# Ledger of designs, part 6: VH-VL binders against Translation machinery-associated protein 16 homolog

Target 1, 180 residues: Translation machinery-associated protein 16 homolog, of Drosophila melanogaster (Fruit fly) (q9vxy4)
Amino acid sequence: MTNLRKELEKCKHPNSRKTKALGKKARRQNNKHKVRLGHAIKSNITGEKLSWFLGQIDEGRTEPLRPQELEDLIELYFTRFDEELEQINLKQSIGKHRANQHAARKDVITMTLEKERNEFRTGGLELMNLCDPLKLKMLRDWDGSALSVQHLKLDLVSYNMLQRLKEQSKKKETSEQMET

## First folded at step 1 (VH-VL)

Design i6 (framework fv_inotuzumab)
Fold by ESMFold2-Fast, scan of step 1:
Structure i6 (fold): chain C 180 residues (1-180), chain A 121 residues (1-121), chain B 112 residues (1-112)
Amino acid sequence: as target 1 above (180 residues)
Amino acid sequence: EVQLVQSGAEVKKPGASVKVSCKASGYTFTGYYIHWVRQAPGQGLEWIGGINPNSGGTTYRRKFQGRVTMTADTSTSTVYMELSSLRSEDTAVYYCARDYDFWSGYEFDYWGQGTLVTVSS
Amino acid sequence: DVQVTQSPSSLSASVGDRVTITCRSSQSLVHSEGNTYLSWYLHKPGKAPQLLIYKVSNRFSGVPDRFSGSGSGTDFTLTISSLQPEDFATYYCMQATQFPYTFGQGTKVEIK
């Protein structure tokens, strides 16, 4: 998050005991979430992520994605839980019976999205650089199995990385327009 | 499509309060800040403050502190700005505007249509 | 507060003209994270303001390529390479590096 967003978040309850307690609870839940994932589960999650992206790309497409196309897919990926979150909110609003059953899932989804958004904004989301034709081919050749995920060469794809690739693409286009 | 739709024009007496609404649609309401900006007749744009709809946290320009209150209702995706102790100088068109998310970095990318508030005796 | 000053306050131009508007801040707009939060807006009578340029030089989605932004630190420029009929409006710069957000006083672009 930027400093301006953090300032807005702090303005209502800057030094309250309740705010500090909520912070500790969030950290505890996040640590518990990390422990639950383990190595085996992480392979499944990574496989599901790669399968999601592969499913968004036309099966006949062999040319690499443009940086803007990959950015658009990552933004779409962050909306993948929108329908589930709407259903959870509806179920929570109907009545208190069973409401508690979905609250934990909403928390997990919210924490997951916040983590992924921050990763994309900073160091990079663990994915494959689909702007590279070799990476797209590797993803196409993947058997879809979580066990085979370890054989894929993953990349950290960040917002800044994609902006740099956009600039590189524009420079190459300009060069190609020049008759040598 | 992203839309911010504001409530209709208001006419108030000096000393009264006005509450303007801004209803958001076409995006995740809690993912963006909403700010308020006004323009008095013949004047430029003036930032009033902003709210985080997710937390309810607010930041106001100092000259409005104590007179302005911003609130958000996540069930209706609506932000409210209430301005009290109205003066003739508060006559202006009031706009709500969406502020940046985690990666986009856009400042005020989408704006409401504006609400004219007239303060007259 | 960070003061933002635009020049000129108004200008007269014809369709096809190159128009430049300057924005100066009382202190550097470089945020500690390295980004510069200066944006430009177009305001037409009877309509809401529209974002044109964000973070100094980035054109917002759908904004024509005749609009460009440049500058660094405390001095910034909005350029319209070839003025079109729909561009007669008031233009504002805004800094969002520090609270409170502050706007320039506006530059009115009128028909010659």
Scores: ipSAE 0.000, ipTM 0.438, lowest interface PAE 19.3, mean pLDDT 80

Design i7 (framework fv_inotuzumab)
Fold by ESMFold2-Fast, scan of step 1:
Structure i7 (fold): chain C 180 residues (1-180), chain A 120 residues (1-120), chain B 112 residues (1-112)
Amino acid sequence: as target 1 above (180 residues)
Amino acid sequence: EVQLVQSGAEVKKPGASVKVSCKASGGTFSTYAIHWVRQAPGQGLEWIGGIIPMFGTATYRRKFQGRVTMTADTSTSTVYMELSSLRSEDTAVYYCARDSGEYLDYFDYWGQGTLVTVSS
Amino acid sequence: DVQVTQSPSSLSASVGDRVTITCRSSQSLLHSSGYNYLSWYLHKPGKAPQLLIYLGSNRASGVPDRFSGSGSGTDFTLTISSLQPEDFATYYCMQALQTPYTFGQGTKVEIK
């Protein structure tokens, strides 16, 4: 795209055939760039989410999370905006001018949390199943870059999935205990 | 709760243009894609195209290229689909739908639909 | 374009019946991410379509557990384990692996 921008800047005659051809090529490149930007934004959001979860797990831990631990982390993740929301509420109390200034951000946060909580309660939050030792290892091996997010196989982690895993864990523990 | 609310029914003559709106309310981010799907009487669902409101990036099914335009006004959380050079075959209910999972490409919320009638 | 073929075009069933609808794509919908980019929708005349199943097998919020999706690659199935009165509708699959997104031609589930 840089080379096309430089070539367009060199064109002295905007109505020339060459200028129009370069304009069409630049428009197609710009459209592809915008699509890639959309994908990059998604990758950045997903990368930030994965980084947040990784940051909550002790650096030396390699054993998979228990289902209750993952559930607790997801609930904690839903509180990540609490301090910001408190500050917005405080600023909104200081007068109409400042209340209007922060209303859009508060709305964005509120709707983000509603969406995420609903996803967790239903089909699943897009994450990695950190109860799977292979998934935890993959997350540990990830370089933290949004560019490499596409190489991670994500999972949909739902409340119901975690309850099923808890039931399976309890059955296994009971079976093991009966051996002693 | 997320809702997509569309503009009302339209009656147009062949050769005219129609512009249908889809207003998102609730927490639909401008980075989510909004798609347009139609259903002609007695026919199945047909994907027309989609737009990412934040960037104005739009993709259209080839047969509509050149006569469909999708635009977005992020200040009003509204997406528009304009279809020009209308033909009787364009008579259909037009739906907007939100792409969910942040580009996992399935339609989780739908507008109520807008009937566009093209009569000669 | 990726073609999606749905079968049957219509079927007659009674309340309590197990109903199976099939969707076949002209090329694999399995992406390198491990997701199958196929979703299922229920559509009734005068109403908007509603999401039933996404990414091949995941049930959408509020969708009863009698609905299930299965399959991978090119062959997908929507199953209704015990048909209810509100399930008489037209069902559509959609591929979103690549643009243009394409719907199956629909399966109308009618009262026997």
Scores: ipSAE 0.000, ipTM 0.439, lowest interface PAE 18.6, mean pLDDT 79

Design i8 (framework fv_inotuzumab)
Fold by ESMFold2-Fast, scan of step 1:
Parts: structure tokens; C-alpha cells; sequence
Structure i8 (fold): chain C 180 residues (1-180), chain A 120 residues (1-120), chain B 112 residues (1-112)
């Protein structure tokens, strides 16, 4: 049976070695929970992102996306808030008390888009390389649950990565045409 | 000397409210979460909800939402659970229990339990 | 909700016996950081539950070596290597992976 009470009774002084050790354990557990909660939030965001992309692809399509098609979808993804932003801007124009209800939401959208666009232009947006037929199959086999997102092997998809894939595709096409 | 001490047994009529207390001692009250778990006669353990004493932030199991309220008084290191609109199905032993964090599943220590009887 | 189911609901045993109790979750309890959120409790009538094992296999402070936990993913086991008189009780598993936190229905260990 648990003996925690007896162990804690041996640590009557707040600065005892055992009390400090228990404090470190508690801090580690608290940090673990914060990390786990952060992971759950990240999985929800990633799951929604993957669901958006899957919803843009024809259900019957099995061939991988061309690099230009994936780039176009990513740019389209960055416009997903356009209608909402337009409505917020209109409300800000017609009345101060109505404008205040939407100011915080506009800030959240703006920060989110700035972060995502910066990621895409630098190290890569966390996504799946849908130009890879195995990755497209993996995304289609996903059950749509945020809990299952951790089992997906994600990729960093950057603008420069897609430009390199376009160059590779053109070289391959040229080689195939030269063969005939 | 880490302890959770609960208030005594309560007998209530259907439709009444009950408020159970849980007094903590022997540790830094705001460093840990307090949860409430009940056991009805012949049934298993059922989590009701939890509170972070540091901010007073609460979370409740959906079936109790609107009937349960948890509060913390940091000056007395005491957590309260109030359950309203009581029915006979609420007859149970109610326990408070400590966790290192809201999502941390090891509950220790537990209070001694408070029997709440709801009868007409 | 993540559900956990225990087997058996009850068992009869004698002092010195090896006892095993199983717990199955409706989904994996493993997070991306490598933690698996399953705990075991001992509960006697008229007393508060007592933590025995946390995170699958870690014995809580002061818990005797005869208690051990094992398992992964969705299938978990509590083992008592040599049952003692004080071990006749009801045992509960509990998942901490996702709110609401849920307990198994319990396994009652009774004297033969």
C-alpha cells in the first residue's frame, strides 16, 4: 500500500532534502502535463489543417498532387478567413460598439496568418507532402481524429521545397520526351 | 503530514443542495489540483470535476454541468463542492483527491469521504 | 469518452495465490512524449481508495513489491505475486489520457 504519508511525515522541515526532491517531482509532472496539453492543442490545430486539405482533394483522386497544385492549395488555405475578415471590417465601419466585439478575433486571425505565411516562406509549413503518392494515401487512410494525428508522419512543406520539386518534374518530363 | 479532511455526513431531501468541504494541510495548497470523485452504493468510482486552487479554474464532467459548483478558499486551504437539485441517484460517498496537475491521473492523497444521502 | 473495462468482475483467491487483473481501454493511452496514462487503485469499503500504480508500471511510494503493473497501448495488467490478507479488496484501473477521467468498473478480490 502507499506509504506517502509516512514518507512526508519524515520531511517535517520545508527545506529538507526529501521535501525538495518531492517538489522537483511535482514540477516535472506539472511540466509534463503542460507539454501534453500543448501537444493536444497542436494535434487539434494540425488535424483541422489536414482535414481542410483533404476536403479540397477529389475523393476519387489517387494520383499525387503536382507541386503547383499543392502550392495553389496552400495559397488558398491562407485565404480561408477572407470572408470573415471582410465582415469584421464592415462591422468596424458601421459602429464602435459592434466593432469592439470583433477586434480580438481579427487580431487572432492576423497573427495566425502571419505565422503560417512566414513558416511556408522559411523552414516549411507543418503539413504532408501531397506530391508523394504514399503521403496522399496515408492522409486518405487517416480517420480524421486529432488523437490519431501523432501517428501521421508529417513533413515541412516550404515554398522553396515546392520550387525544387517543380524543377525536378520539368527535368524528368524533358528526359522522357527526349527518349521518344 | 499531507492530509485532506472532509466535512461530515449529510442527509438531504430531493431538490435540495449539499455543500461538502475538503480542507488541505501539509503542502502548498496552490501547487496541486483537487478533484471530486463519488461512489454510489454498489457502483464504481465516478469523477465529477476538478479545481485549480491557484486561479479557481474548474472543469466538470458534462452530466454534472449546471448542477455542480467547485470553489477554493486559499486563505483556509479549503475546497468546496456544491451539488444542487439532488435526486436519490446522487446518494453516494463523495471523495476529494489531490493531483499534481489537472491532467495528471495519480490521485493521492484522498479525503476520508463524505456520505450524502438523498431520501424522501 | 475514453472507456476502460476490467476483467474479471470478481475472483476468489487464497493467501499466497498469484492474482492477475486486466484493463482494456477503448483507445491508446500513449501520448507523443512517450507517457502512458493508466493508474491502479485499491479500495476497501468504508475507506478511501489508495493509489497503487501510476503510469502503467510505477509503484507508488510505500506500495509493496508484490504489486506490479504492465502493458501498453490499450491492454494493461495488474499482478499481485503472492496475495496477503490485507489485499482482499476491490481494484480499479483509471485512464488519464483524456477528460473526463474514467475508472474501470472494478474487480473484487474475495477470499475462497
Amino acid sequence: as target 1 above (180 residues)
Amino acid sequence: EVQLVQSGAEVKKPGASVKVSCKASGYTFTDYYIHWVRQAPGQGLEWIGGINPSGGYTTYRRKFQGRVTMTADTSTSTVYMELSSLRSEDTAVYYCARSEDYGDLWFDPWGQGTLVTVSS
Amino acid sequence: DVQVTQSPSSLSASVGDRVTITCRSSQSLLDSEGYTYLSWYLHKPGKAPQLLIYEVSNRFSGVPDRFSGSGSGTDFTLTISSLQPEDFATYYCQQGYSTPWTFGQGTKVEIK
Scores: ipSAE 0.000, ipTM 0.440, lowest interface PAE 15.7, mean pLDDT 79

Design p10 (framework fv_pozelimab)
Fold by ESMFold2-Fast, scan of step 1:
Structure p10 (fold): chain C 180 residues (1-180), chain A 120 residues (1-120), chain B 107 residues (1-107)
Amino acid sequence: as target 1 above (180 residues)
Amino acid sequence: QVQLQESGPGLVKPSETLSLTCTVSGDSISNYYWTWIRQPPGKGLEWIGYIYYSGSTNYNPSLKSRATISVDTSKNQFSLKLSSVTAADTAVYYCARVDTAMVEDYFDYWGQGTLVTVSS
Amino acid sequence: AIQMTQSPSSLSASVGDRVTITCRASQGIGNDLGWYQQKPGKAPKLLIYAASSLQSGVPSRFAGRGSGTDFTLTISSLQPEDFATYYCLQDYNYPWTFGQGTKVEIK
């Protein structure tokens, strides 16, 4: 759909309701047409995830995120469906004949969040370690295209990894304070 | 509950423009795709096109040159105009809401349909 | 455009019968298929989306199966209210296209 891509080119802010809605349709179209390649859906979903995190970081910021900041963003990412889930629940409460309306969508959201939370708490969520200045630079230099996701070196970011980084940062600060 | 209601003239002369409006109630038109489907008497269903509440459209190539879909979010309505009509455009016209599971699209709420007859 | 062909075009059945309707796509469409029921003089109603997902409020006697090019809708025990025309719809590629319909009539 050329008209959809033309509209997306005019959107300035990733967090606007219009930009998010148009991005959702572009993702659906991309996922449908690229299903032939088998891995296109994963690349598109990963691209949307990376775009979400990039949208949360001040455009002028070059300083890497502190481990606590990245943890806070990941927890915020897990709330991205909260409004949609509230709307589904409200629609179910409005009338008896609307019971289980959007059940499939609610199930997909619930399974997705459960999977992502488990990944974060165990082996790591597939993302980029934004506590690394090189990784932040790579994300900022990314063109936002799902096709370019394969050229980004992804990392597994886990809760335990972030706790270790916090401990390392604390020890380094203590050491520097003792020396100065 | 979401309800859709088609309205517009039931009779249109050949070569004129068919104009229909769909009024949405029970929920906001925002954040959904909205579509038009038609059915000639005794025949099957044909998808005409859709519009996103922001104004973005997509049309069946067979009707692209004649069809225009527009949206009025302040009135919670969307409309279809089909120019240069002929007897082949005689059909029941339905409006419907497009919802999506993950990537699969479907029409979950439909208007009752309105018959438009093209004759002199 | 993707052509959707339904089989049979019509069938006669009795209450309690198991009815199977087939829909074939001219190319692979994954799971991007819906089934719609239309009763005389009424708007179509969504029964099944994503090839096999039952819409909320639709009786469990309706079941969809298949992927790729071959799809079926099964009504396990036909009820009086099930005499209708059934349409498949592919939403894989534009334009979205319906099958020609299968009319389920009283024997």
Scores: ipSAE 0.000, ipTM 0.455, lowest interface PAE 18.0, mean pLDDT 81

Design p11 (framework fv_pozelimab)
Fold by ESMFold2-Fast, scan of step 1:
Structure p11 (fold): chain C 180 residues (1-180), chain A 121 residues (1-121), chain B 107 residues (1-107)
Amino acid sequence: as target 1 above (180 residues)
Amino acid sequence: QVQLQESGPGLVKPSETLSLTCTVSGGSISSHYWTWIRQPPGKGLEWIGYIYYTGSTNYNPSLKSRATISVDTSKNQFSLKLSSVTAADTAVYYCARGEDFWSGYSPFDYWGQGTLVTVSS
Amino acid sequence: AIQMTQSPSSLSASVGDRVTITCRASQGIRNDLGWYQQKPGKAPKLLIYEASSLQSGVPSRFAGRGSGTDFTLTISSLQPEDFATYYCLQDYSYPYTFGQGTKVEIK
């Protein structure tokens, strides 16, 4: 029942309680990425992505996400490196001799985010359509293991796909109101 | 877990090029800084240089004119070449994993067992 | 380059002793300092990163303190497996530099 868009609007300030909570979740996901990379292959990147999304959804929620909620969550996913980028920028701005080392990491993050944003805006980000109750249940039933990622049926989630789902929801709502 | 293994000739003649390879297993080479460190017998540790999987390198200025580090992501390996060697280059050479800003900031958290390279005629 | 000076160069201690090793940087390095343990014939092992953060799997008897230029590694109750050489490392700026090492040997 909570509107995720309203929650995200409240997270614009660096020192808000919600911003700190989201930063803590992102930091935990980054730490899990390190642990998983010690045991897994490149397929682990997909697993970390799915784990991040699962971690953002209330444990008790069984109803599917609204298209706007999923869009907001994907936009939030694109901010997962914000704290790291702020730290890198701070280290570079101090005039340290390590500026070149931090620049390499910043370039990797920038390239990754550009690739992901482009995928979302065009053909679709490889994810699961969490607007589908079967897909949400499938994600919840997943054991979190990179080995099991191959057994999940992934979807391409694009900005345009979500806009179409929003329009379909509006049309159905209007049609039902006209029947009264 | 991540494991690193050095390989290469244990004996190099003065004026020739020392060539070592580090094979990474249990983790991707594409997400970390990778480094070479050496230790002359009975002495302390000296950092040689690093490479990030994108090809970005940085070297100890004392070795920059002679050292080249390269990475081969398809083989999950990175290598060190040190030209014009002398007896002062005799050392145990270690490869290690450096900082991982993707997941954290821990430096040199995994090391190879080391390989002794002797420079003599 | 930033020079790292460790003291003492060597010390003798008994099991159960409190051991303190110091490391001094020639200029400020914030908390960009790590501590490594090396046993004869083995590769170094990371004990502490970011001056005071304990690496996973490392016993809690190891503790790091300090910031800026002055740093210490303390072993609160020395165990038989702790006899080794200890190195500090600054990763504040390139080139990364190690201290000369402190050998902790049995008394």
Scores: ipSAE 0.000, ipTM 0.446, lowest interface PAE 17.9, mean pLDDT 80

Design p2 (framework fv_pozelimab)
Fold by ESMFold2-Fast, scan of step 1:
Structure p2 (fold): chain C 180 residues (1-180), chain A 117 residues (1-117), chain B 107 residues (1-107)
Amino acid sequence: as target 1 above (180 residues)
Amino acid sequence: QVQLQESGPGLVKPSETLSLTCTVSGGSISDYYWTWIRQPPGKGLEWIGYIYYSGNTNYNPSLKSRATISVDTSKNQFSLKLSSVTAADTAVYYCAREGDYWYFDYWGQGTLVTVSS
Amino acid sequence: AIQMTQSPSSLSASVGDRVTITCRASQGIRNDLGWYQQKPGKAPKLLIYDASSLQSGVPSRFAGRGSGTDFTLTISSLQPEDFATYYCLQDYSYPLTFGQGTKVEIK
C-alpha cells in the first residue's frame, strides 16, 4: 500500500536524472529571460540617447545639421557626465569612506564613455544621421517612447562617416561656384 | 494539478485603484514567473507584466506608470494594483504562470473588471 | 514594441477542413513564437511553443511552422471543438505582444 521508502530513495540523490533535467530547463528559461531583458534595456538606452539629441536641437529647426554640427553635438554628448564626475571627485577629496561609495559610479561612467568613444571612432555610434533631412523629420515625429525606437531606422554614425560628408559638402560647394 | 484563481472587486470607479489577487493552489509559487494579462471586451490580449517569486518585476511600458505587481509567498498569492483607472481599463483580467516551457502553461479563469461611475 | 499581425482576421470552415492561419512579426523573432486557442468565455490555452513544438496533450492535427518573421498554424482536419479564436505571441523581447487574433467560425 505505502511506497514511502521508494519515494524517499528517489529524493535521496540531488543529482537524479529528473533533478538534472529540471536544472537544464531552469537554466534555459533564465537565459531566455536575460535575452528578453537585454533587448528591453537596449531600447531604453537608445531611446534616452535619441531624446538627449532631440533636446539639443532647437524645436523650430527643420534644416538638417551640417556634419561639423553633428560631430560637435556627439562630442557634447560625451561630456554629459562632467558635472557628476566633478562632484564625485570633490567628494573623494573629503573622506575615504565617502570616496568608496562613489568609486563604482565613476567606474561605470568611465567604462560607458570609453565604449561610446570607441564605437564612434570605429563602426559608428548607434544614432540617426541628422545630416539627412528625412532622418531629422523622423526623429521629430518620434513619440519619445522606447517601444517605438525599433520602428526608427537607425544609422551607425562614425567619425569617418562625418569626415566623408564634410568632404562631399566641400566638393559640392566648389563645383557649384565653378559652374557659375 | 496547479490552479490559479483571480479575485477582487468587479466594479471600480474612474480615477481609483483596481486591485486583484491571484491565488495559486496545487503547486508552489516559488521558482516561477507569474504574469497578468488583460482582454477588453471583444478585443485581443495585452500583457501587463510579470513578477518572479523573489519580487523582481517587469512591466509593459504602456502601463508601467500605473501598474504594481507584488507577491506574498507565505500565502501563495500574487497581486496587481492599477492606479488612476479609466473606462479603457475595463477588461477581463487573467493571471498566468510562465512555466518550464517558457510560455503561459496555466491560466486563471479570468475576472471581469468594469470601470464605471 | 514588436507588432504581430495575423491573417485572416476571421475565416469560415467546415468539420474536416484543412485550416491555415498566418502570423507576421514586424521584426525577426527567431522561433520565439507560441500559439494559443481561446473559446468564448474561457482563458487561452497553449497549443504550440517555440514555433513548432506541440504542447503535451494537444492533438497532433495542430502543427506550427516558420521562423524569423513569418509563421503558420495549420489544423489538418478541423473538429467541432476547434472552432475558437487563435492568437500568436512573440516572446523574443519585452514587452510580450500578441497578434490581434483569428476567429475560426463554422460555415
Scores: ipSAE 0.012, ipTM 0.509, lowest interface PAE 8.9, mean pLDDT 83

Design p3 (framework fv_pozelimab)
Fold by ESMFold2-Fast, scan of step 1:
Structure p3 (fold): chain C 180 residues (1-180), chain A 121 residues (1-121), chain B 107 residues (1-107)
Amino acid sequence: as target 1 above (180 residues)
Amino acid sequence: QVQLQESGPGLVKPSETLSLTCTVSGDSISSYYWTWIRQPPGKGLEWIGYIYYTGSTNYNPSLKSRATISVDTSKNQFSLKLSSVTAADTAVYYCARVSEYDFWSGLFDYWGQGTLVTVSS
Amino acid sequence: AIQMTQSPSSLSASVGDRVTITCRASQGIRSDLGWYQQKPGKAPKLLIYAASSLQSGVPSRFAGRGSGTDFTLTISSLQPEDFATYYCLQDYNYPWTFGQGTKVEIK
């Protein structure tokens, strides 16, 4: 994300004319401020992601998601920039006057989606396993605040993990049918 | 009008590295994704990988350990190196542009003419 | 990887015929599918993107339909220049994968 780097760079002081001792203290304070700002930005991004998923689930639902339902929601999450990308492409087609501004945003969106799709298909997208009733309850109990994100236990949700859960569900259904 | 042209040796010995270059003309290589696709004689198409002009790459897992794609914005070129080649790597190699419409839609709107690379002693 | 299966592998047709080619994905790919035409000795040419959107400069006799796992390419009235091999491509997930191709041959 370029926004995170820019926010961290804003914490740098361009001209420190202080004595060596004062300079060291100022640099330590600047480093602490940069770390704190980066942490806050990450919490906001994670909070926005969790809020998006929570918003897609019926408010009264306490039953955990089926693996296919969670897969479908993750796929829908990857389309969250579709309208913005269409607007960017239209502006790039019409004229060059503002194309540079929109090209940068399109690059950020494209890289973000590429990274997220790859993470989901390999090691896992940082999320919560909403197929687990305890995880759904934790998300429901969350106050929606970025400040509280650190208290949530995140999981890596991967395509392969969801396929394994589907197999588990299929075996359970078959066993129940055979018993009856 | 955007044009792409592949170049490189048409014959590579087994175990050596296949090296191809794609020259882009008619537009800057900047702000696009660029890709390599291959086609063994009489067979279908296989996507190899892509590169964004900033150097970001993604590869077909079947080729990732051997394939390297690089870009040279000053020459308006991008290149493919495929190491440890075998007879199975004999194919027509195409370079192509990933369309501006939607990168993630894998829309290959301009293609090079293709170059046959034969892997043989 | 998502496997793309085309049917038929080949067909014979006459000028003026309506030709339909099918492409099936091993899993849901939404509308992230393109169709390419390849004439002998030539590079492939993009015909359709996003399952149903006609690429600029492509004749209106070409039409794509479908979503999810089942897709079709239809040529409403086959012309002499349409004898070629047609490939579908899913771009939903990496690696991007092509179907095996459908050869449209003169009868």
Scores: ipSAE 0.000, ipTM 0.469, lowest interface PAE 15.2, mean pLDDT 80

Design p4 (framework fv_pozelimab)
Fold by ESMFold2-Fast, scan of step 1:
Structure p4 (fold): chain C 180 residues (1-180), chain A 119 residues (1-119), chain B 107 residues (1-107)
Amino acid sequence: as target 1 above (180 residues)
Amino acid sequence: QVQLQESGPGLVKPSETLSLTCTVSGGSISNYYWTWIRQPPGKGLEWIGYIYDSGSTNYNPSLKSRATISVDTSKNQFSLKLSSVTAADTAVYYCARGLEWLSDYFDYWGQGTLVTVSS
Amino acid sequence: AIQMTQSPSSLSASVGDRVTITCRASQDIRNDLGWYQQKPGKAPKLLIYAASSLQSGVPSRFAGRGSGTDFTLTISSLQPEDFATYYCLQDYDYPYTFGQGTKVEIK
């Protein structure tokens, strides 16, 4: 239910509309500065993924993400190639041999996104459950190095997991209202 | 981590074929295009051509009749042959990796090798 | 072929100065422009791609702007290691073409 989701997005945190606007700007900024994406980056993919998520969270925020916020962030992550795909589509009209590599790059991006969306839909993306305050603290304490990623305890974050967390949050809210 | 190294004779006689090889280490030749660029002493940069990992090539029209670029993915190498050389072909020759990300650019370069065309 | 013209051909500057160099294309190249730095005896180094995107590891004092036919590279506070020749490159159409270079020299 989209209306319910919109109501939950307005919950307590100031300027939900501003948060969405900042997310779009951050996506453009991240896309502009990434030089190696998809399977072309061998050893640093997980570290880059974690750094992307950390970059989307206000530096002063210590409160864990709500399940809807994390879901929205994962959906935003799936749009990180949008600007590159737009550029590829524009360039495919120029030069036969150049178009051949643009087609290959587009295929790599498409396969990467398909794989990631499937993982999120089924068993879970290898990430950190940022709805857990301990996990958010661990991510903030991380030095940003791909070598240090193995010292983090990663989680499988799936769509179904997030729906369960939303349901649990609703039950807690209902219980608190019953007490008063 | 990714490194490119040019190799080949530093001296080529007029009318002969200039032959250079670029060895790529620290990364795969796949999923990129690979390019040659030259710079005559004291002058600016001139793009020669490129090759994709698939073997597809494109050349500067000014050099197309003389230039051939080839790739050997099993050796992680790509090469340039420039036929019928003259003194005008004296230059530092660079190999570089091309990447398509928002635009096309060259992110890793070899150190360059000076090729002098002289008898 | 697309002609790339840089100005000035050379300039003299002091450490701490704001330096701006320009590059003009003979036709619309959108944002398909890169900036490269070359120090004497060294290979060129990528600074900026897609007209305004800063390459990883390049100091934030370097900034590229422009689209279409007119482009600038700005160094907000010149450092000793920035004395070099700077080249623009259009990658809109084949052949790829470089500008003639702008030499940034110590005053």
Scores: ipSAE 0.000, ipTM 0.466, lowest interface PAE 17.9, mean pLDDT 80

